# Miniprotein binders against q9h3h3: the designs that were tried, part 276

Target 1, 235 residues: q9h3h3
Amino acid sequence: EDGFTAEHLAAEAMAADMDPWLVFDARTTPATELDAWLAKYPPSQVTRYGDPGSPNSEPVGWIAVYGQGYSPNSGDVQGLQAAWEALQTSGRPITPGTLRQLAITHHVLSGKWLMHLAPGFKLDHAWAGIARAVVEGQLQVAKVSPRAKEGGRQVICVYTDDFTDRLGVLEADSAIRAAGIKCLLTYKPDVYTYLGIYRANRWHLCPTLYESRFQLGGSARGSRVLDRANNVELT
Below, E stands for the ipSAE of ESMFold2; O stands for the ipSAE of OpenDDE; V2 stands for 0.75 times the mean of E and O plus 0.25 times the DockQ between their complexes.

## First folded at step 20 (miniprotein)

Design WL6 (at its last look DockQ between E and O 0.98; V2 from the best seeds 0.85)
Fold by ESMFold2, look of step 20:
Structure WL6 (fold): chain B 235 residues (1-235), chain A 85 residues (1-85)
Amino acid sequence: as target 1 above (235 residues)
Amino acid sequence: DREELIRRFERLVRRAERLLRRAEEALKRGDLETAEELIIYALMSLKLAKWIAEMLGDPELLERVEELVERAERLIEEVERLKRE
């Protein structure tokens, strides 16, 4: 139950969010420029803090691609956070259902499929596939972390606009798979991120709502998506 | 809403059509592994499109999905036949 790990993750996330992002915005940038942009800024080479020998001399918090239909909408995050504080002092039970209701009430409905990959060609290839899917309109928005100073795995986040729309979450999974991605995917609603709820949290909440496992062989070919809260397969 | 569901249906169908064309090209060059993968991705997309067509209650949309599923099934049969040879 280590509070250091949760506090450390929150601090790193906040720092990355506050630093400049490197963005390809399909709403304002021609799709024909995407391949050149991807070649210029591979996530395995873009450095978190900047390096004269890398594509970026200044810090980069995230590398992101916004699709044509991307409409930023965080919802009522401040109201969500205030209600969360009140709930913690109220003595009422804190459950996954409580978090779901807070997210609905305050319209903080976005979430993301996550994949973790080691730096290198595999990461850059996966990111390029996701970025193309976003620009082509198969996905709405995605981001990838830059290379950390001492390495370590990087994360690709593929967003959906409503974690309660299970069909929409499955549609995003299918688009990710069609981009050739076969690894384990986990889905985390943004409400958990805004409230600072990570795996090592004192409420023993599981921030992973869905898992997607993919296979090519056998009678169950394709994605198998599990609802972790209810232990129910969606596919 | 209905307009949103139709847009999502059309996106899924167009994705499946593109994937099946690529699978056919892979078959022509003998790349059975690539063809199989693309057919699976197409069927994943068509499964979701079918659910949307059922939600909309639109028999023309359902028929479009069924035609593409039949095409995908024929391609799978061809892949399996060639793998046994």
Scores: ipSAE 0.780, ipTM 0.925, lowest interface PAE 0.8, mean pLDDT 89
Fold by OpenDDE base, look of step 20:
Structure WL6 (fold): chain B 235 residues (1-235), chain A 85 residues (1-85)
Amino acid sequence: as target 1 above (235 residues)
Amino acid sequence: DREELIRRFERLVRRAERLLRRAEEALKRGDLETAEELIIYALMSLKLAKWIAEMLGDPELLERVEELVERAERLIEEVERLKRE
């Protein structure tokens, strides 16, 4: 993907964050209502701009599910951004370690597993599995992008609290797999998003820290999680 | 935090136990593919639970994981046996 495409997708994602969200909050809504909510707002039918005939009449940025243990903590994003600007001005080398340290210093530690799926039954089924896992307390929070006009792939994001907690990242992978998801997963820290670090960035930083591949057959059954920075398998 | 690790362990174990029960139910229905998939998911959770138990240095937690791993392995062997028939 061209750097322009990555920047464009990021700008769209940021714009979507500012639009209304369709949220199922398990802290306030009984789990028994989840199936009805999923049926009412299937991601493949919910449209980004509230197109005629869609379940939503108004623009929707994201469809989200919050688990019982969900607590929003974004850390000091403003301080992070200021420190990042100062770092760029300093001309000091920027490494994945630099970004990790900035994230830790400013408590911007959230990250997400990402999966991209075409609109349709498979997406809706995947989302239902993830949503159930969130409501059951196997995952904390997840969101899915609504259907775009262009009919492009939709993204499911499954969050973890700390991208530096390898165990937590692996726990989330295991929960996603247990929900029936078999596709490629990529893990991205939110700090990379906040700092505008996308594919083909000028620092040659890989915005994906981990990749998970799932295999049912052969000698290596289950998820293989690769640390992209170190080229080491964690599983 | 030891308590947090224990909570994580218990969550993983509960997931594995649920998956193994579902796998047994799938086997009873003759759905070998579903059974195998569920067992693999259970083993993934048990692997992480084992790591936590090792981090905690708790032999009782290790034993609990090992028992569930053995159960999962027996179920896999049964699935594989039935796939060959």
Scores: ipSAE 0.832, ipTM 0.941, lowest interface PAE 0.5, mean pLDDT 92
ESMFold2 (binder alone), look of step 20: mean pLDDT 88; pTM 0.861

Design WL7 (at its last look DockQ between E and O 0.93; V2 from the best seeds 0.84)
Fold by ESMFold2, look of step 20:
Formats: structure tokens, sequence, C-alpha cells
Structure WL7 (fold): chain B 235 residues (1-235), chain A 85 residues (1-85)
């Protein structure tokens, strides 16, 4: 089911992206309204398709918070996709390095830290902390998936604007941790998402670039961030 | 971009200062676990601020970070001392 699973996940991601989003936009909405908005739309209660008892009556693809400094910049996604098609027919190897260069050439540099949490208070609390960090200017953009009908884990995505800026990626990790988030984080450049490259892809590419593990006790307190491509610790 | 690095530095330092103030308040009320947690978050922010100060080559910024690191480490020592009691 690997091939079917990858195509199924890509289709579900596209459908969520195309459905309406619930957005708190700090560029146009006062920060004092955030707490009320969070109480109205907790991610554990907002449903993907508008179930009875939900705050939403219509489908919701994502719940998002845009920071005051957020400047949308997807880059040349169309050019990226065309170059990707050409690369596949060129006979050149498809490697993480060629994808990195493609992303740089087309200015598709954004990426995201991901965390997966079960529905409930812990998820809603984590999302609220992230949303406040965004509105305070510590993070720029974040989104969280709504609750599926059958339950299961939901995902919070915290964006950075340049996956090649390692320090900036680490700054986002530190802001996430300061919001009280202690779980495993994985970092995925958006280039993989725009090209439909997920875990079980045909090219055996690993879309996770960094992993962050946090601990309060022991000899290595704080985040330990691993660069998966070079097998080195950044922190 | 030097201006951008300075903005990132200032953000990280302000975050660390707020975290340390909160840690001091937690320590005053005897909440040692919260104090320790906040100190660790502050040190994470200061580590990154130090890297930026080093990239900028600005000894005044570096000294500001080191002062806050010393403050954080003194607080952490106090928390650990109180946990032994």
Amino acid sequence: as target 1 above (235 residues)
Amino acid sequence: DREELIRRFERLVRRAERLLRRAEEALKRGDLETAEELIIYALMSLKLAKWIAEMLGDPELLERVEELVRRAERLLEEVERLKRE
C-alpha cells in the first residue's frame, strides 16, 4: 500500500489546502482578540467536515495564525514543478542535494517544524501557546489540522521562511520550546510538499531534514537538534 | 543582512529576559520545577543570541548575552541547592 498510501496522503493534503481555513490574522486583527478566538475554535473541537456539535458547520482544512510580520512568499512554485518534471526525464540522479538546489533556484525556501498530538487539552494548550508566540512575533506563521471524525493525532505546523538558514530554524525551535512544547519535532522543507514527496515516495527521499528532541533533566538539557542529512547535532 | 541579525538578536534577548523574570518569580513562590524550566528556555534563547553576537562581531552585544547567561546560571544553581533541602 506504499504507493497508494503516498498518493492518498497527497490527495488528502490537497483537499485540506483547498477547503476553507479558519485564520487569525494579526496583521489585521488586534492581539487582544486572540484569546477569544482560541476559545471559540479549539483544534480538538473544530472538525474537518463540520460534524454536529462542532464550532464549524462547514468543512475546515486548517486552523491558522498569521503573525504581524508574516509576508507571504511561496516563491516560484510553478517553475519549481516544471523543473522537477524536467529533472525526472533528464537522467540526472534525484538526491536531496538536487532538490535543495532546485528549491534555492526557484526561491521555494519555506519549511516547517511539525508536531503530532492527540485531540484534547494537551493539543489545545500547545496550539494556544504556539498561536500566542506567533502573535507576539516570536514565530511568523503556524497552522493546526482540525479533528477527524474518527479521532487520531492532529498536526501543528510552525513555519520558517528559509530551511537553508539553520540558525533561523533553531530560533523557531527555541520559540516553540519556550511556548512549553516538549514533544518530538520534525522539520520538513516545503519543497517536498509542493512536489508531492512524502515518506513513502518512489525516489526514497527523506523529507525530514531536522529532528528536535527536548529534555529538562539529564546532562543535555534543552533541545538537541539533529541534521538528518549530515548526521550531526546542531545544538 | 546585519539589520536583520540585530532584530533577531534583540528578540532572543528580550525573550530570555522575560523568561528569567518569570523564573525569579517562580523561585520566590517556591515553584522550583517551573523556575528550572523557564531558566532552561532562557538559556536556549541566549545560546542563539550569543551565536548572532559572534557573527556580528559586536563585543557590547556579546557582553550583554554573557551577563544574562551568568544570571541564568546563578538562578539554576539556587534552584538545585533548594531541591537538595
Scores: ipSAE 0.767, ipTM 0.922, lowest interface PAE 0.9, mean pLDDT 89
Fold by OpenDDE base, look of step 20:
Structure WL7 (fold): chain B 235 residues (1-235), chain A 85 residues (1-85)
Amino acid sequence: as target 1 above (235 residues)
Amino acid sequence: DREELIRRFERLVRRAERLLRRAEEALKRGDLETAEELIIYALMSLKLAKWIAEMLGDPELLERVEELVRRAERLLEEVERLKRE
């Protein structure tokens, strides 16, 4: 994926954030209703623009599940962006440490595990597992992209409150794995999204902080979480 | 925050215990693959719980984790035995 493709996908994701969401909120809806909701709105069938015959007649940006402990806190995104512009103008070196410090200063600490899956049963099953884990309090919040017209891969995002809390990142990985997810996971801080730091960015910053690989067989059973910046395994 | 770490610990332990119960049920059904998978998930959670117990310096929490780890390992050995049969 070239930088343009990554920027385009990011712009589409931001545009989707502004469209209506299909939300299951465990704070207000009984957990017993989750299965019916999942059956009504399988991600592989929910369409981005409400295509004829889809479960949704109106555009849907995201399908989301909020856990009991979910509290939205986006921090000072505007202050973050202003500080980032000032930093760019200053000509000072920009490092992952710089971004971490900006994130901390402006309290923009959220991050997400990402998985990309083709539309179909495997996606819907994965989403159901994640949604259940959220409702059961193993995870705080997750969202999945609706089906695009082009039939491309859909993304499941599982959030953590603080990308600087390595334990919290690992806890979320363990919960995702326990939900039956075996695919490659990548972890991205939201600060990178807010600052427009994508693949092939001019600062050569890797937008992925962590990667998780899962293996059932062999001597190395379980999830292996790699710190991409330091090339160190955390698990 | 000590209290938050304890909450995290308890969540991980509860997850592990649930997974181990499910693994035992899978084993009773002869579903060795599912049992193994569930045990691995439990061990992942217990690893993190162990780290928390170590961070807290709490020997009682550490003992609880170690007991569950031993349980998981016994179940895994049983699964592996049955797979070789």
Scores: ipSAE 0.856, ipTM 0.951, lowest interface PAE 0.5, mean pLDDT 92
ESMFold2 (binder alone), look of step 20: mean pLDDT 89; pTM 0.878

Design WL8 (at its last look DockQ between E and O 0.98; V2 from the best seeds 0.81)
Fold by OpenDDE base, look of step 20:
Structure WL8 (fold): chain B 235 residues (1-235), chain A 85 residues (1-85)
Amino acid sequence: as target 1 above (235 residues)
Amino acid sequence: DREELIRRFERLVRRAERLLRRAEEALKRGDLETAEELIIYALMSLKLAKWIAQMLGDPELLERVEELVERAERLLEEVERLKRE
């Protein structure tokens, strides 16, 4: 993907964060209502701008599910950004380790597993599995992008609290797999998003820390989680 | 935090137990593909639980995981046997 495409997708994602969200909050809504909510707002039918005939009449940035243990903590994003600007001005080398340290210093530790799926039944089914896993306390929070006009792939994001907690990242992978998701997963820290670090960035930083591939057959059954920075399998 | 690791362990174990029960139910229905998938998911969770038990140095937790792993492996062997028939 061209750097322009990655920047464009990022700008769209940031714009979507500012639009209204369709949220199922398990802290305030009984789990028994989840199926009705999923049926009302299937991601493949919810449109980004509230197109005629869609379940939503108004723009929707994201469809989200919050688990019982969900606590929003974004850390010091402003301080992070200021430190990043200062670092760029300093001309010091920027490495994945630099970004990790910035994230730790400013407590911006959230990250997400990402999966991209075409609109349709498979997406809606995948989302339903993830949403159920969140409500059941196997995952903390997840969101899915609404359907775009262009009919492009939708993204499901499954969050973890700390991208530096490898065990937590692997726990989330295992929960996603247990929800029936078999596609490629990529893990991206939110710090990379906040700092505008996308594919083909000028620092040659890989924005994906982990990749998960799932296999049912053969000698190595289950998820294989690769640390992209170190080229080491964690599983 | 030891308590947090224990909570994580228990969550993984509960997931694995639920998956294994569902696998047994799938097996009873003759749905070997679903059974296998569920067992694999259980084993993934148990692998992480085993790591936690090892981190905690808790032999009782390790034993609980090992028992569930053995159960999962037995079920998997049965599924594989039935797939070959």
Scores: ipSAE 0.845, ipTM 0.947, lowest interface PAE 0.5, mean pLDDT 92
Fold by ESMFold2, look of step 20:
Structure WL8 (fold): chain B 235 residues (1-235), chain A 85 residues (1-85)
Amino acid sequence: as target 1 above (235 residues)
Amino acid sequence: DREELIRRFERLVRRAERLLRRAEEALKRGDLETAEELIIYALMSLKLAKWIAQMLGDPELLERVEELVERAERLLEEVERLKRE
């Protein structure tokens, strides 16, 4: 009951994962083809469930770009989920530290920077910049949600291999900014997604580890990255 | 390990060099806003490269990044001066 919203969000995420993806894979596709691909499938026009007038006639769960160096991680997600169930039955308090340890133990270390943008040129331009950064080797993997029926905000996810590697997370932030992205970024480890722990979860856990805010003016130009768990600025 | 840190350093330096070249081009065409943004992105990349060079304890890598920082700082000073004119 208290988890009904979390169960709904998990079901929607699973449905998107199971539907077809539109993928540009730099490991097998020449970089010179990227511009045409981006023009054919702008995320503001690719529809989630496939409209006859859109570039896709069938459902699309995600639009993704895989970089040259992308190697799928094979973490022990099944073991992670089993350990999570045992933890809940144990009666011990569930804390951010416990989740971090579960992720480390089961090698489910990936995470992602997220940005939320309204459909339109700004979204398409941001995605194109990110996609180019991936193909150029500055980022490893990114995906963007297609347009929903009721044109709400869409999300761009930019992945990193290891949420415990702060330097790597900051490197990704700098690459995202260099692609021209100035909006708020939030960073979430994948462990929270695999366990169905979202913003409004019953344990009051905060799945956001970092926030990045970008400033051109003032005394501190560049990214200001806040560690949400410790309330400490990293940059 | 050490080889991984060197690869990350090189990527960050190459990105900064490309950004500074683009900033110089923007400055030549009078696009001071674009030039400033590109210099800031370059400095962000160089800050991380500097941290890596320090972790490696490699004075040659540190010197490389410091030379690029000096270039970026000179360019930023020029952009700021022109914006005031």
Scores: ipSAE 0.663, ipTM 0.886, lowest interface PAE 1.3, mean pLDDT 88
ESMFold2 (binder alone), look of step 20: mean pLDDT 88; pTM 0.871

Design WL9 (at its last read DockQ between E and O 0.96; V2 from the best seeds 0.87)
Fold by ESMFold2, last read:
Structure WL9 (fold): chain B 235 residues (1-235), chain A 85 residues (1-85)
Amino acid sequence: as target 1 above (235 residues)
Amino acid sequence: DREELIRRFERLVRRAERLLRRAEEALKRGDLEEAEELIIYALMSLKLAKWIAEMLGDPELLERVEELVERAERLLEEVERLKRE
């Protein structure tokens, strides 16, 4: 069931959030230690539950890098969730505009660019580039999933603090590209995550707000970023 | 906040300057594909810096961006010239 699937995705995200994280915190750790840390904990080898032979012996929910200027502010998540429950029982239409307004009202404005990569050199290289960009101050916060026991693609999340600041979202895209990342990027506001709204949800909402496609050749070089809610190109 | 926009502008310009220096180094090594990539990344940063300078209405910031765009375009022309050879 669509609702059943969305609830299971939310539960998986919650479990990973609650397990220990491997964190490089530039606010307390010298930048010169980053390369050694990256070599010790490549995301293709850090296992979700601490498999034998992996660099971690305990479960890892996420591998993260916090920039020097990172200051977390989730906003009024509890109020958001309560208003969401009230909205669902109210008979009012549930639309992307309604979700945007809830996020603004409750100051839950953060969001993230996402990329999905198979385990291996490409993933580890991309993560290292992102981590360096965070420590250098070009990005504020990023995380990457550890390797699952069954394998499959892993995700790198690169956060921004306000999905309504379209220019700031584009700035993050440009920093990601400058790190050499050319794959498709999708952007999901955290409001969707906090409310457990994933693909194939029962409200038929699209949690992807922005999409970035990059090309080097042709007449339009660079990122082309689409606002999927308004069907407008931002670039 | 004007001060925040200026900080974002400066970050983008510093990134673009670094990228263009790296592109010049790649060009000296004959790595035309690397140079082209770096120039494109610099132009992406400069486009956003220009938007910020326009929001601020600051002609000095606009001039800095335009000079860097001209530098990037000259480098791109050189890369394209060398690729024809």
Scores: ipSAE 0.838, ipTM 0.944, lowest interface PAE 0.5, mean pLDDT 89
Fold by OpenDDE base, look of step 20:
Structure WL9 (fold): chain B 235 residues (1-235), chain A 85 residues (1-85)
Amino acid sequence: as target 1 above (235 residues)
Amino acid sequence: DREELIRRFERLVRRAERLLRRAEEALKRGDLEEAEELIIYALMSLKLAKWIAEMLGDPELLERVEELVERAERLLEEVERLKRE
């Protein structure tokens, strides 16, 4: 993926954030209703623009599940962006450490594990596992992209409150794995999204902080989480 | 925050215990693949719980984790034994 493609996908994702969401909120809805909701709105069938015959008649930006402990805190995104513009103007070197410090200063600490899956049963099954884990309090919040017209891969995002809390990132990985997810996971801080840091960015910053690979067989059973910046395994 | 770490510990332990119970049930059904997966998931959670116990310097929490790890390892050995038969 070239930088333009990554920027385009990010712009589409931001546009989707402004459209209506299909939400299961475990704070207000009994957990016993989750299965019916999942059956009503399978991600592989929910369409981005409410296509005829889809479960949704109106556009849907995201399908989301909120856990009991979910509290939205986005921090000072505007202050973050202003500080980022000032930093760029200053000509000072920009490093992953710079971004971390900006995130901390402005309390923009959220991040997400990402998985990309083709539309179909495997996606819907993965989403159901994640949604259940959220409702059971193993995860705080997750969302999945609706089906696009082009039939491209859908993304499941599983959030953590603090990308600087390595333990919390690893806890979320363990919960995702326990939900039956075996695919490659990548972890991206939201600060990178807010600052427009994508693949092939001019600062040569890797937008992915962590990668998780899962293996059942061999001497290395379980999830291996790699710190991409330092090239160190955390697990 | 010590209390938050304890909450995290207890969440991980509860997950592991649930997974191990499910693994035992899978084993009883003869579903060795499912049992193995569940045990691996439990061990992942217990690894993190162990780290928390170590960070807290709490020998009682460490002992609880070690007991569950031993249980998981015994179950895994049983699964591996049955896979070889």
Scores: ipSAE 0.842, ipTM 0.946, lowest interface PAE 0.5, mean pLDDT 92
ESMFold2, look of step 20: ipSAE 0.795; ipTM 0.930
ESMFold2 (binder alone), look of step 20: mean pLDDT 88; pTM 0.874
ESMFold2, look of step 21: ipSAE 0.796; ipTM 0.931
ESMFold2 (binder alone), look of step 21: mean pLDDT 88; pTM 0.874
OpenDDE base, look of step 21: ipSAE 0.839; ipTM 0.943
ESMFold2, fold request of step 22: ipSAE 0.828, 0.833, 0.834; ipTM 0.940, 0.943, 0.943
ESMFold2 (binder alone), fold request of step 22: mean pLDDT 89, 88, 89; pTM 0.875, 0.871, 0.876
OpenDDE base, fold request of step 22: ipSAE 0.827, 0.834, 0.827; ipTM 0.939, 0.941, 0.939
ESMFold2, last read: ipSAE 0.811, 0.833; ipTM 0.935, 0.943
ESMFold2 (binder alone), last read: mean pLDDT 88, 88, 88; pTM 0.872, 0.872, 0.871
OpenDDE base, last read: ipSAE 0.834, 0.828, 0.828; ipTM 0.941, 0.939, 0.939

## First folded at step 21 (miniprotein)

Design GU1 (at its last look DockQ between E and O 0.86; V2 from the best seeds 0.87)
Fold by OpenDDE base, look of step 21:
Structure GU1 (fold): chain B 235 residues (1-235), chain A 97 residues (1-97)
Amino acid sequence: as target 1 above (235 residues)
Amino acid sequence: DPEEVEELIEKLIELIRRMLERARRKAEEGRVDEAKWLLIKARIIAYIYEEMTGDPELVREVIRESVEILREIAEKTGDPKAEEALKIAEEALKAVE
């Protein structure tokens, strides 16, 4: 990813958040309807701006699935931003530990596993597996970006409630792997997103805390998870 | 590519404008949570802009506009959430002035 690609993708993601979402909510919709919904709105065919011939006539920001246990709790993001601005003005050193403490203090603890896939059958199949895992209660919430005009990679985001809960993060990885996903996964806390911290930031903070690689063979988890901050394998 | 950077910067500025305008509309409608989240997102984009340019001015502007929008909604609704959000925004503004 050369130059400001991450910043560009972030801007596009923020723009997408303003458009309507296609949502399957397992709290209000029977699980038996999931297959029909997936068939109606395959991510590779749903277009960002509602192109002619797409399943959607209007713009779609995201396609999402909410599990039975899903509760939107973002914490005090506004307070987090204010504290961040005050911290910058203070001139105090900023470290990953600083960001972790800010996140804890303001209860902004959500994070997500990210996977990037080319449009097509593999993406739709991956999404279907994730959506089922969410509806079955193995995962809480997931979303996927719709197809862009330029045919770029689409992103699937699988959320966890607490990026400081290492076990919970690893359990989500295991559930994703159990759904048949074999691609590279990266884990990013939402606190980094809310503070505009991306690759190549002035503080040299890495917004990716974990990396998961698929492993062939008898490990129960089917992946190797690397703690990027400490450069230690957790599995 | 300098041209690509300039294009992205313009996109960021435009996106901030759109978010602020939408936040104002949500405030007029008394939609506190929706307005608040749009302002949060506008601030994120302003942080990205600052990182790219070294200019903190858009962050200051977004905070300033956030105070105005949150004041309007607090006065209109009397919602304690809006009042709390306004207080936080006012404190943030003092910190960056």
Scores: ipSAE 0.863, ipTM 0.947, lowest interface PAE 0.5, mean pLDDT 93
Fold by ESMFold2, look of step 21:
Structure GU1 (fold): chain B 235 residues (1-235), chain A 97 residues (1-97)
Amino acid sequence: as target 1 above (235 residues)
Amino acid sequence: DPEEVEELIEKLIELIRRMLERARRKAEEGRVDEAKWLLIKARIIAYIYEEMTGDPELVREVIRESVEILREIAEKTGDPKAEEALKIAEEALKAVE
């Protein structure tokens, strides 16, 4: 039971993928229009299924911002899934190294920093900061879930293009902190998402690669990042 | 709560059904990339189902449906993307059967 909350959230996220998205695409939209768009569609007020009084009358699965340099991930996810199935029947051990190699082999290298916030001003402020960082080029792409009917926590996902590029992942963490974000961040490579691997998996894999905790003083980085696989502080 | 687990399982099955149905519609429209991604997502949900239940059959069913859908679009369009996706799906099916 304790292990299935991530699975429920995953199912809801996959369902949301099937509905329309609200997208600010910096590749086709001038940056000067961003503030008006953010004011029109604050994530605390955009509703998952549309209702009277919200900015949207139709279902919205995700709210997203694409940066000027955003190039969609073109990895071989279908091949990854096939190889994963074959690996499970092979008798070979399944380890973090095995997953990393599968991801590299199939060029499925993207990952994401995640944060969970309650609906309200803090969520809208955090999203606005992230969206500006994307449009300004410090981040490449981000999305945020809309408000659920029951008002649960919402998630902001900030993507990076290569989880094996530790410096790139840390630079994204720094950009998030520079946008004023102080909550806990966790980093999950997309390979785990595409293979349906969550915390309670039978291989005891840890899908969270890094944790980032804000620190107010004493560090030029502004955060303390822990590598969960090696139990090593990176900052 | 066992009842909540059963409700989630039922939702996973229904979500796969919806994804496969939409993938068929996208395939009928010749929209190869959209159909392919819906099949990828259905497979993710099937992996979650297998982890929760211990039952591998839903993954196999999604692979079978993927082959059928991809074959139809490859035959209809001749699109190299669909032909490559079909080849991958057929090999995956042979490996699990």
Scores: ipSAE 0.879, ipTM 0.952, lowest interface PAE 0.5, mean pLDDT 90
ESMFold2 (binder alone), look of step 21: mean pLDDT 83; pTM 0.780

